# Ledger of designs, part 3: VH-VL binders against DNA polymerase theta (polq-1)

Target 1, 171 residues: DNA polymerase theta (polq-1), of Caenorhabditis elegans (a0flq6r38to208)
Amino acid sequence: EARQFEDQHLIFSAPTSAGKSIVAELLSWKVASTGRKVLFVLPYISVAREKLHQIQRCWRRDDISVCGFIGPQASNPNEWLGAVCTIEKAASLTNRALSEDWFEEIGMIVVDEMHMVFDSSRGAHIEHMLSKVLLWNQSALEKVRIIGMSATIPELYRIGKWLDGAKVFEA

## First folded at step 15 (VH-VL; from v3 with light chain V30L T36N)

Design x2
Fold by OpenDDE, look of step 15:
Structure x2 (fold): chain C 171 residues (1-171), chain A 120 residues (1-120), chain B 112 residues (1-112)
Amino acid sequence: as target 1 above (171 residues)
Amino acid sequence: EVQLVQSGAEVKKPGESLKISCKGSGYSFTSYWIGWVRQMPGKGLEWMGYIYPGDSETRYSPSFQGQVTISADKSITTAYLQWSSLKASDTAMYYCARGSWLHYGMFDYWGQGTLVTVSS
Amino acid sequence: DIVMTQTPLSSPVTLGQPASISCRSSQSLLHSDGYNYLSWLQQRPGQPPRLLIYKISNRFSGVPDRFSGSGAGTDFTLKISRVEAEDVGVYYCMQATQFPYTFGGGTKVEIK
């Protein structure tokens, strides 16, 4: 039962992003420390760049390699444990993981602005990418844990339902 | 590829029980709900109800409440629609469809339908 | 329950010509989350329903761009810019703003 709780997906909601980010980063660090890959998915290039520098700075002391997939960059998927991505790059990276047979190396995906999934245009890529993760988890021995950070909205429970009964935390 | 495959056609007599199935594949079965829609011969579509296999939450349209039972077995990614006692008026095509929590009304994938014929 | 009314009941159309189907709801379909949950479905003869449009104007994957949806509140429209032979069938609007979800009566599109 305790293991089940630790493996379930999480949605964090708060008016400001500072508290949510700290929790997500700590959980991500734990995963990366075990040698599994973590993806940070950001909606905008500017925030992705900022997140990249932040995670690199924080994880450097533990010799955890963090790479950015924000623009036209080609990185070796075997040389990093943390990846900071834009939505489009995250989708591409997960597709590569499936086709190149290293998806099992992914331990966690952190998605910022999760509430965007309700937007048919901008949320479509996130939805599609995470749908693949959810399908993967149906037969995987070690599941990929999804953490969503969201604005405070009444419909958060719907994201919870979609993410296989994710735990929703509202501040 | 997302697919919903329904059980075969049924020919029954009034008073008999029946349970038809809808098996989902190609997606996370516990991340979407399964709805059932009735279409009587030559008629339009009628929403019957839905089930969310993730926690078995089930809702019925008022017209079908107490008339049918919707259930699911997530271990085999299958949803069910059943009658305890069929009536001739239950003769219809029955469709299952995948529903999204993110976009209400987005029945994006449908089963091929199960024809149920009830006659003396 | 929200009642969905479609017009016309039948729409005979010449190949290559446009078609338009109207759907009116008995009350506003604006959900508390800010969206109107109006969908359009196509049912070809002998086939299950197929999703065309969701949330008024979003085409589902694989749906040709000749299909378009518009409207708001209580009035909605499905347009086919140039009808093709494969477009023959019955079209339904459906609301999912309020449970129970309800369908329009359907519009039969035929080729003249």
Scores: ipSAE 0.898, ipTM 0.942, lowest interface PAE 0.5, mean pLDDT 94
Fold by ESMFold2, look of step 15:
Structure x2 (fold): chain C 171 residues (1-171), chain A 120 residues (1-120), chain B 112 residues (1-112)
Amino acid sequence: as target 1 above (171 residues)
Amino acid sequence: EVQLVQSGAEVKKPGESLKISCKGSGYSFTSYWIGWVRQMPGKGLEWMGYIYPGDSETRYSPSFQGQVTISADKSITTAYLQWSSLKASDTAMYYCARGSWLHYGMFDYWGQGTLVTVSS
Amino acid sequence: DIVMTQTPLSSPVTLGQPASISCRSSQSLLHSDGYNYLSWLQQRPGQPPRLLIYKISNRFSGVPDRFSGSGAGTDFTLKISRVEAEDVGVYYCMQATQFPYTFGGGTKVEIK
C-alpha cells in the first residue's frame, strides 16, 4: 500500500538536476507538513545558498521555517523544520541532534550528489552520517527516510543495497 | 562502536555437526556483507564465502561450495557458518568480517575468531 | 581465480627503518567501475586480521600514517616508513575486484 513507500529510502538518477530536485522537494514538503524536520545536504556552499532561498520562498506559503547551516550557526532546533546544509554541517547537525536528544524529530534527509559516497575523501562524511541514520532506524518508532539525488551510474544499486534496499529510479 | 563477536572455541570429533556464530552490533546489520575466512594452523588466510543479510544472498568460494553452509538471522544480527559433518581437516581458526558495498575489499571490522579443533 | 603473489616471504627489519612489501596479481585488478580493489591487512601475532589500506592507497581509520599503499597494473606495494615494535606480524594483500576474492600468501615482518 501507499504508506509502505513512506519508509523506503529512494535514490533518483536523472541526466538533469531539475527533475530530481522537484521530486525531492515535493516529498520533503510532505514530511515537513506533518511537523517533522527535513535536512537538505548539498556539496557546495553556493548551491546550498541558492537552495536555501528557494526552499524558504516555497515553504513560506505554509509557514514552514527553513534555516541555513552553511557557516557558523548556533540555532535552537525549535526554530525550524527545514535545514539546508553543506555536507560538513549536516554531519555536525546530525551529531548534535543525537547528543541533544532531538534526532527523532528528523523525518527525512535529502542528499544531493549521492554518488559521492564512493569517493573515500569527500564522501566519507555522507557515509558516516547516513550509517548513523541506518542504525537509528533499527530501533526507532518513527524512522528517518533517506532521499538521494545522483548522477546516472551503473553502481547505484550498491548504494541501494547499503541503504537497506532503497528504491533506485533511473531516468 | 562496530563489533563482531564470535562464538567460543569448539572441540569436536569427526562426523559431528557444528554451527558457529558471528554477532554484529553498532551498525545496520542488513547494510553490509559478512564474510567468513579460514586460517589453518600456521597457514595464511582464505575466503570461504559471504552473505548479505539484507536479502540472504550468499556466495561461496569454489573450494568451499557444498562443504559449509553460510546463513544469517537479521532479527538477532547474527551470521552463521555451519558443517553437517566435520573432518579433521576442518581444524582451523575461523573469522567473520564485515564487507562494504561502497568500497569492495574494505573488510573493516573482524571478529575475534573461533578456534575449531576436530580430532579423534 | 586471480592469484596474488607476495614478496618477500619474510622481512626482518631494524626498528625505525622502512619496510616494503610487494604484491603481484595474475591479472589486472581494474574493476568495471574504474577502481582497483586491492587491500592490505595486518595480522599481529595471536590476533585477527586488521584492515590497513583499501583501494590501493586509502588508509583505513585509525591506521598510522607510516603505512602507505601504491601500485599500478598488476604490481602493488605496502610501505611502512618507520617500523615500530607493534608492526610485527604477517601482512596480506587481497583483491576484491573479481569473485572469488583471494589473498596473497603473506609477508612476515619481524624485528631483527
Scores: ipSAE 0.735, ipTM 0.877, lowest interface PAE 0.9, mean pLDDT 90
Fold by OpenDDE, fold request of step 20:
Structure x2 (fold): chain C 171 residues (1-171), chain A 120 residues (1-120), chain B 112 residues (1-112)
Amino acid sequence: as target 1 above (171 residues)
Amino acid sequence: EVQLVQSGAEVKKPGESLKISCKGSGYSFTSYWIGWVRQMPGKGLEWMGYIYPGDSETRYSPSFQGQVTISADKSITTAYLQWSSLKASDTAMYYCARGSWLHYGMFDYWGQGTLVTVSS
Amino acid sequence: DIVMTQTPLSSPVTLGQPASISCRSSQSLLHSDGYNYLSWLQQRPGQPPRLLIYKISNRFSGVPDRFSGSGAGTDFTLKISRVEAEDVGVYYCMQATQFPYTFGGGTKVEIK
C-alpha cells in the first residue's frame, strides 16, 4: 500500500513553473539520495542547460553527480545519478538502459512541458520514451516513477489515464 | 511489439451466452483503453464501446448499452466482450482495438477479429 | 450522435492513378482541446481495419506517404496519390471528437 503510493506517477500543473519545479526537484533528490538514477527531460537545449546548472548546484552539497546530455556528449551510465537531458537524449539513454540492462537503476523520470504529448510532432518522442517506461514498469520489481510538469490544461486527466492513473495536482 | 490477440471463432445458438477475449501484449495494458467494434457481414464498422483497464471505466454506444458487457482483467492484460443471450442478429465479426488517451481516434492496433455466428 | 457521411461508395481506380475520398460530419469535429479527431482506416479484404491517419492529417507509423489526409470542421478528405494493388479495400473515416465514436459508411477502392 505504502509502496504503491511511492510508485504512483504524478502530474503537476501550475501557471508558473516555480512551484511545480520545486516539488519535482525535491522528489527527485529523494530518489537520487537512495542511489537510483533520475532523468530530467527538457524540451529545449536552453532550458536543459539552465536546469543542469541548477540541479548540479543543488545536489553538489550531497556529492550527487549530475550530468548533462544536451547535444553530442559521451555518457557513463555508472558514474551519475542525475541526468539532465533533451528529449532526444533522454530517449537515447532509455534505449541504452534497456539494451545494456541497467534500466532498474532508474528511479525517476521528470518530464517538463508534458502537455506537449498532445502534439504529435513535438510529443511523439516523449510518448514513445515513456511508453517504454510504462511497459517496463508492468513487470519491474522497482518501478520507475514518472513526474510530469505541465501547463494548466483541461486535458490533464488524459495524461493521468495514460500514465496508469497518475495523480494530478493542479495549482 | 504491440499486439492484440482475440479468441477464436464461435458458433452458437440463439439464447446461449458468450464471452470472447482480447489479449494485449507489448505495451502497458493499463495505459490505453480497449475498444470493441462490430462488423456485420458485408457491412461497415460500428463502435460498441470501450474499457479502460486502469480503473475499469467503461462506456457503451447507445445502440449496445444493455446488449453486451465489456470487462477487463488487467492481471492477464485481457479485455472481454460478452452476451448473456445471443441473437441471430449478433452474427458478425468483432474486433478489439487499442485506443489512446492522448490522441482520440488513434486506434493504432487491432485484433485479428472474432467471428461470431449465431444460428439455430 | 455525429453522423459521418462518406463519398463515394465505390471508387474504381486505375493503378498508378490518384484516388480521393470525402467524409463529412453532421457537426464540427473541433474538440475543446483544439484538435479535430478525424481518423482514416483501411480494411483490406479478409483483414482487420488498419489505422492510416489520425487527427486529420497525421500518418500512423508505417503508413506510406502516398496517403494523406486534410480538412477541418466538417469536411475531410483522404487522398491516395498513386493507387497500388495493395490499396484495394474499404476505407472508413471515423470521428472521435464526441462519444460515441462513429464511422462513415465506407468507400470501396477497387482496381479497374
Scores: ipSAE 0.909, ipTM 0.950, lowest interface PAE 0.5, mean pLDDT 95
Fold by OpenDDE, look of step 16:
Structure x2 (fold): chain C 171 residues (1-171), chain A 120 residues (1-120), chain B 112 residues (1-112)
Amino acid sequence: as target 1 above (171 residues)
Amino acid sequence: EVQLVQSGAEVKKPGESLKISCKGSGYSFTSYWIGWVRQMPGKGLEWMGYIYPGDSETRYSPSFQGQVTISADKSITTAYLQWSSLKASDTAMYYCARGSWLHYGMFDYWGQGTLVTVSS
Amino acid sequence: DIVMTQTPLSSPVTLGQPASISCRSSQSLLHSDGYNYLSWLQQRPGQPPRLLIYKISNRFSGVPDRFSGSGAGTDFTLKISRVEAEDVGVYYCMQATQFPYTFGGGTKVEIK
C-alpha cells in the first residue's frame, strides 16, 4: 500500500509555480538519487532554460548530471540522470528511449503547464508522449511516475482520471 | 496500434440473458473509458453508457438505466455489456468505443460491432 | 437531454463537388471548461462509425483535409470540399457537452 502510493501519479494545481515546483523537484531528486532518469518537460524555451540552470545548480552538490534538450541543443542520452526538455524534445527523447531500449531507465516525468493537454493543438504532443508512458507502465516492473503541474482550471480531475487515477492536489 | 475487438454475433430468444464483450489493446486500458452505443436496424446511433476501468465508475443514459449492465475486467482489458432478460426490441448492432477524459466526444477508436438478434 | 438536429436527411452529390451538413443543438454546447464538445462521425455502409472531427474543428488523425468542421454555440457545419466515392455513408454529429451524449439523426451522403 505504501509502495502503491509512492508509485501513484500526481497532479499539483496552484495559481503560482513556486509551491508545486519545489515539491516536484524534491520528488525528482529522490528518483535521480536512485540512479533513474528524470525528465522535466517545459512548454517554452525561456522557461526550460531557466529550469535547466536551476536544476543543475541544485543537483551539482550530489554530482547528478543534468542536461538540456532545448531547441537545437543535443545531448548524449547516456550521460545524464536529469533532462530538461521542451515539449517537442521530450517527445523525441521518449521515442528514442523506446527505440533504443532504455525506457526502463526513466523513473519520472515532470510536466509543467499540464493543463495544456486540454488544448488540442498545444497539448497534443504532451498527450501523445504520456500515452506511451501509460502504456509502458501496464507491463513494466519499474513504472515511470508522472508529475503534472497545472494552473487552477475547471475539472482538473479529468487529468487525474486520464493518468490512471493520479492524486490531484489543489491549492 | 489501438484496437477494440468485440465478441461475435448473437442469436437469442426473448427472456434469455446475454453478455457481450469488448477487448481493448494497444493503449492503457485504465486511462480511458469505454462507451457502448446501440444502433437498431436502419436507425441512428444511441449512447447507452460508459465505464472507466480505472475505478469502475459507470454511468448510464437514462433510457438504458436499469435495462443493461456495463462492467469491465481491467486484468484482461475487457469491457462488457449484459442483459438479464432480452427483449425483441433489443435487436440491434452494439458498438463499443474508446473515450477520452481530455476531450469529451472524442470517440477515436471503435469496435467492429456485435449484432444481437432477439426473436421467438 | 440535448436534441441534435441534422439537415439535410439526404445529400446526393456529384463526385468532385462539395457537400455541406448542418447540425443544430437545442441548447448551447459551450461547456463550463470553455470548449464546445461537438464531434462528427462517418459511418460507411456495413462499417462501424469513424471519428472525423472533434471539438468542432479538430480533424482526427488520418482524416483527409477535405473534411472540415466549423460553428459555435448551437450551429455547426461539416464540409467536404471535394466528395470522393469513399465518402459515401451516413454522417452523424454528436454532442458530449452534457450527459447523456446525444447524436443527430444522421445525414446520408450518396453519389448521384
Scores: ipSAE 0.896, ipTM 0.941, lowest interface PAE 0.5, mean pLDDT 94

Design x2
Fold by ESMFold2, look of step 16:
Parts: structure tokens; C-alpha cells; sequence
Structure x2 (fold): chain C 171 residues (1-171), chain A 120 residues (1-120), chain B 112 residues (1-112)
């Protein structure tokens, strides 16, 4: 427990989203409070927009900037600590972080509907993005923590194995 | 840039021991299975067994149980296939392949093969 | 153990014409998670196997559109819509629904 407590990846599963969302939001807030970037990855534009506004309201009390990477938007702010992204935009953003040399600033990636990685189409973007995180973490001084929120399904242990022994919590 | 690089060809006599290697690079070695496949001269493919280097979980196809040892050293991202006493019937090409936890049957990257020849 | 039976053993094909390879399993490949774990591999002469198709019909990255997979239950098919010279080799189906994973016997595709 003590060796990988803050670097261990986590997967939360519950029948309702409320309980697992609160834990993920608390963990992400702690990371952002240290000045490291947090990416929130959601599968649908409407849900991502709702989440963006929610996080912006909650984190404004601490002057933590939160931006959206959702749909076809023309401009991006230069400075943020929270990013709410659709799946495809998160993949693009992490690729850009590698090419522009700021991947080390990312402290956490929170993936909603993590079980979508089993889907060979949209899930591939999540799989490829997180595979780059796993490779980055092999040698990085500042590692990226992965938090997943998922439906309760028997196959979650496979995601745990893939994510270097991520802990699966079931409600 | 995922690669699996296997050790070179071997010529051995019956009764000798042998350990061949498969080094993975360009990916998180502990996130995937490594499987070993035998192809006897002029024949098809046979799964021998698999290892998950993350916790060393190992499974052998029944025909190979007790015939070989599969292991891995995650610190050098290398999997191994080992015989304690080779037989002439072990003459074959041996491949390693990376397998997915997310998509069973997706063995997406393969080593170049190691030819093992066992003769007196 | 699930036995995988491929037909034909050899498929001589004129360049530009289609090829179709059948694979049958001794029992259903439907896994409890709802997927069928049937893959197709290509082995070109002197080369290691190469993944073409996984989960019946999913084309692996870099595999040309002329390759397609279909099937359900126990009957599966790999089709090459227009055979090219580079498609010469042996094709294997493989199941990964149940341990131990097993291969079909192979189908040699060659140009006539």
C-alpha cells in the first residue's frame, strides 16, 4: 500500500455515478491545488459541457482555471490547470503535450465510462492515450495518475491488469 | 514503436538445456501478456503458453505443461522460454507475441523468431 | 480444447480475384463478456505471423481494406476482395475465447 499509494491507478465502479464522481473530484482537486494539470475525459459533448461548468464553479473558489476541449472550438486558453475533454480531444491534447514538451505538467487523467476501452472504435482513443501514460511513467520523475470511473462489469479486473495493477473499487 | 526482439538461432544436442529470450521495447512491458508459439518445420502454429509480467502469472497449454518453463524479468523487459533437457522433437521455430488484456486474441506484435535445432 | 478447422488447405488465386477462407470451431466462440475472440493471422514466406483481424471483424492498424472478417458462433470467414502479390502466404485463424488458445491448421494462398 505505502509503496504505490499516490501513484497507484484507481478504477471506481458503482451503479450510480454520484458516489464515484465525488471521490474522483476530490482527488483531482488535490492534484490541481499543487499546480499540476488534471484532464477530465468524457464520452459525450453534452455531458462534457455540463461537467465543465460544474468543475469551473467548484474550482473558482481557489482560482483554479478550468478550460474545455469540447467539439469544434476555434480558440484555446494558454493557461489552465483543469481541462474537460471529449475522448478524441483528450487524445489530441495529450499528443500535443508530448510534442510541445509539457506532458510532465499533467498530474492526473480522470476517465469517465472507462469500460469503453473494450469498444474497438471510440475505446481505442482511450487505450492509446493511456498506453502513452503508462510508457511515460516508466521513466518519469513526475508520474501521471489514472483515475477511471466505470459501470459495474465483471471485466474490470482486466483493465486493472492493463493499468499496471490499478485498484478496482466496487460499491 | 513497439518491438519484440528475440535471441539468435541455437544448435543443440539432445539432453542439453537452453533458455531463449524475447525483449520488449516501446511499451509498458508489465501491461501485456507475452505468449510463446512453436512452429515445427513445415507445420502450423501451436500456442505453448503465456506470461503476464506484471505479476508473473503463467499459463501453459496442456501439451507443453512440464516440458518448458516460461518466465520474465520485468526489470529488463524480457521474457524467456526454457528447456531443462532438449529433445530432437524440440527442433522448431519459436516466436514470442504480445497479447492484450482488453482484446483477447489481439496478438499485435511478434518477435522475429528463434530457430532451435536439436540433433546429435 | 476448442478445435479450429480451416478450409481450404490451399487456395490458388488469380491476381485481382477474391479469396475466401473458412474457419470452423468445435464450439461457440462467444465469451461470457459478449465478444467472439476469433483472430486471423497472415504469415508471409520467411516471416513471423502478422495480425490481420481480431474479434471477428476488427481490422488491425495498417491492414488494407481488402481484408475483411465475418462470422458468428462457430463459423467464420476471412475474405480478400482482390488478391495482390503481397498476399501470398499462409493464413491462420485462432480462437482466444477459451484457454488453451488454439490455431486452425492454416490455408496457403498462392498465385496461379
Amino acid sequence: as target 1 above (171 residues)
Amino acid sequence: EVQLVQSGAEVKKPGESLKISCKGSGYSFTSYWIGWVRQMPGKGLEWMGYIYPGDSETRYSPSFQGQVTISADKSITTAYLQWSSLKASDTAMYYCARGSWLHYGMFDYWGQGTLVTVSS
Amino acid sequence: DIVMTQTPLSSPVTLGQPASISCRSSQSLLHSDGYNYLSWLQQRPGQPPRLLIYKISNRFSGVPDRFSGSGAGTDFTLKISRVEAEDVGVYYCMQATQFPYTFGGGTKVEIK
Scores: ipSAE 0.740, ipTM 0.880, lowest interface PAE 0.9, mean pLDDT 90
Fold by OpenDDE, fold request of step 20:
Structure x2 (fold): chain C 171 residues (1-171), chain A 120 residues (1-120), chain B 112 residues (1-112)
Amino acid sequence: as target 1 above (171 residues)
Amino acid sequence: EVQLVQSGAEVKKPGESLKISCKGSGYSFTSYWIGWVRQMPGKGLEWMGYIYPGDSETRYSPSFQGQVTISADKSITTAYLQWSSLKASDTAMYYCARGSWLHYGMFDYWGQGTLVTVSS
Amino acid sequence: DIVMTQTPLSSPVTLGQPASISCRSSQSLLHSDGYNYLSWLQQRPGQPPRLLIYKISNRFSGVPDRFSGSGAGTDFTLKISRVEAEDVGVYYCMQATQFPYTFGGGTKVEIK
């Protein structure tokens, strides 16, 4: 029962981003503190860069390495527990994790602007990436927990059903 | 690879019961719903209903309400369509299809179909 | 229920020539979420239906670019820019804006 609760996917929606972001970051920090990898997925380069700096500052005191996979980057460090990614880079990173056999190291994926999945053009990569995660979780001993941050929309329940009965929190 | 594999063809008599199956693989079974579509010989497609295996939510088209039962067993990633008492008019091809919660109308994967023949 | 009406019933086409199929709904397919949930499916002889287009104009993965969808509200169109032999079959429009989902009567595309 406790494991089921800890593995349940979550969707947070609020008029402002402050509250839902704090909760997601706290949950992510907890996962990272156990030595599992956390991916932050952001829709835009600008917001990704800001998030990267924020997470790096917050996790520095615990000596948790946070790396950015934002836009065209020549090289990234091999050792990290937190990754801040654009959507495309997150998709690439998860594919690498599967092919290089380290997907089990991922404990959590936090997706900002989750409501974008309803847009087939913009949300396709998110959908494809998370579909792989959902499939992985069916056979995994330790599941990857998905946290979606979304605008307040009536269709949030649909995302919940897609994410295998995710719990929806509306503020 | 995502696949929906349906059970084999059935030949039945009126009044007999029948349960056909649709097994999904290659995707998270509890993240999508499964719909059933009837196609009578030489005719078009008809939605019968759907089930979401995640919570067993089930809906039927009005014309099929009370005529069939849709169910699912998520432990074996299988959906079912069953009749308690078949009629000759139930003779048709039956397809299962995967449906998305994110994009209504995106039935991206279909079973190969199950032919049901009911004759005296 | 929303009634979907397709025209024509049959469309004989010469190889390499374009084809156009119309679909009209009895009421607007605009969903409250802002999308029109109109899909196009292809059913080749002896095969199950295959998704071509969803949400009016989005081509499903693996579908050739010679297929395109357009329209809004109650009037929708599927176009095949250059018909190939493998395009022979019955095409269906389908609305998923309101349950029960409903299909058009189908349009048979065949080679002259």
Scores: ipSAE 0.908, ipTM 0.950, lowest interface PAE 0.5, mean pLDDT 95
Fold by ESMFold2, fold request of step 20:
Structure x2 (fold): chain C 171 residues (1-171), chain A 120 residues (1-120), chain B 112 residues (1-112)
Amino acid sequence: as target 1 above (171 residues)
Amino acid sequence: EVQLVQSGAEVKKPGESLKISCKGSGYSFTSYWIGWVRQMPGKGLEWMGYIYPGDSETRYSPSFQGQVTISADKSITTAYLQWSSLKASDTAMYYCARGSWLHYGMFDYWGQGTLVTVSS
Amino acid sequence: DIVMTQTPLSSPVTLGQPASISCRSSQSLLHSDGYNYLSWLQQRPGQPPRLLIYKISNRFSGVPDRFSGSGAGTDFTLKISRVEAEDVGVYYCMQATQFPYTFGGGTKVEIK
């Protein structure tokens, strides 16, 4: 049961971002502390920059390197455990991880504004990226856990079904 | 690569049972619906029903309720369409298709079809 | 059930000329989530159906940009800007706003 909960994908929705952000931050910190990579996916450059600085400050105490993929950056995967990405950059980064054979190093992907997956334009990048994660998890020894942060909307259960039975927490 | 591979053509007599299959590969089988579509000779497409293999939720179009059984086996990533007693009017091509939870109506991958012929 | 009515039944066209296929629903396809779930499928002779357009106007991956979908309310249109030989086949609209999902009757596109 406990192993199933740890492997289970999660979607958090709340009226404010503070409560769901704290849970995602604690779960992602735990993963990074074990030496596995965490990707944070955000929809806007300005929000991603703020998140990057926040995570860098929080994780510097534990000597965990965090890089940004929100503009013209190039970083070797050996240089970081945390990555803060815009949607398009996260899609590119996960494709790179597959082609360069380090996808197995990814322990968690945290997607902010998860409900954007319903948008056929920008949401398509999230959908394709996470579909590759779901396929990877079918045979992988070390699985990638998906954490979604979302607005409170009636359609969240559909994302839960798509993410292989993800648990939806509404606060 | 996502693929849906259906079982081969069938020739049957009225009253016989039949179970045809649709095997999915290259994707997370429990993340999508599998729907079944009938195409009678020379006719258009008809939605028969669907299954979500994640929890076995199954729904039938009203004209097919009680006429067929839709099921799935997650362990071999396979969906099934089954008749307990075939009729001559069941002669048709049957397709399976993968359906999205995110974009309803996005049936992006289709099986090659299974021709079922029911005759005396 | 939502009835989907397609016109024309047959659309013979000259290569390189446009084609337009209409689809009408018996009631609005607006879902409570704000999307209209109207899809267009192509079935080439002897082949399974192929997705062209979903959610009114979104082209599926690999579909040429000469295909476009439009519409609102109960009236929907598939346009082929320049018909090519490979476009021969039967085109179906279908709605997925309300279960049971339903198809239009089909429109045969053929080269004159």
Scores: ipSAE 0.735, ipTM 0.880, lowest interface PAE 0.9, mean pLDDT 90
Fold by ESMFold2, fold request of step 20:
Structure x2 (fold): chain C 171 residues (1-171), chain A 120 residues (1-120), chain B 112 residues (1-112)
Amino acid sequence: as target 1 above (171 residues)
Amino acid sequence: EVQLVQSGAEVKKPGESLKISCKGSGYSFTSYWIGWVRQMPGKGLEWMGYIYPGDSETRYSPSFQGQVTISADKSITTAYLQWSSLKASDTAMYYCARGSWLHYGMFDYWGQGTLVTVSS
Amino acid sequence: DIVMTQTPLSSPVTLGQPASISCRSSQSLLHSDGYNYLSWLQQRPGQPPRLLIYKISNRFSGVPDRFSGSGAGTDFTLKISRVEAEDVGVYYCMQATQFPYTFGGGTKVEIK
């Protein structure tokens, strides 16, 4: 009963900063603590690299391994529970998870700058990736939870509708 | 692969009821709109109305308000178009199409069409 | 309701030559979110409509590069740079800025 509400997707309307991302990081830490993978998706290499170092520092105390998918690198999925990715690398990584049959290990995907989905050029990778997650969740026993961080815009409710009734929090 | 599969052709008499279906597969049914389009013989396209299966929100084009019922059953990923009393002027091809919440006007996948013939 | 007016009604074109279809709306298609929601659809003979272009100029996946859309305000254009035999059919513009969504009257593209 309570577990079904923990599968509800969330959108936080706040600037991307250390202060506002802490809620998403705590939720993701809880997921990683259960042994399920968390993907952090960011739009730019510089921001993704900063986030990678931040998450690595925070999760070292619990021996939770975090890898970066920012360039041409590849890592074995057994080597990490946290992944910090650029948008394009996250799309590739989730496609790899589907084709190699480890998608069920993913517990959460955290998307920064979620409002970019409205941009047909830069947002298409996010849209396609999350559409596959939504389809996966229709039959999965253990669902993938989507957490979005977004700029404050009036159109966020449309993302909520698209993400199967995601809850929108405006800070 | 996203598909919209419609129910088969119907031959009916005036005054009969009819419910035609549009089954979606290969995507999250509750994440998109479903719209219904009429094409009368030899004529153009006309929107009839739309449903969002996630909460059953419906909207009808003014010409069709009160003339048809649009519904959906999300448990079987199916949308419906229903008449309580058909008229000969309802003879047409009927299409369903899915619509994006992110990109309005992006009706990217269409059903094959259901021909409804009302005569006699 | 926003009225969409298409010209020409019929466009016979020699294979390999360009075609241009015009669409005019009765009012601006600018939505409060800053986008213009104009789409172009193709209906080949005996087939359902197919999405070509959305939001004026965005080609849908799998649509050949020879199709392009442009426009602003109330005037919009679909261009086919080199017409091929499979391009025969009726083309519709459609606005989705305001309910109810509305279609243009259609333009038949045919080979001379």
Scores: ipSAE 0.737, ipTM 0.879, lowest interface PAE 0.9, mean pLDDT 90

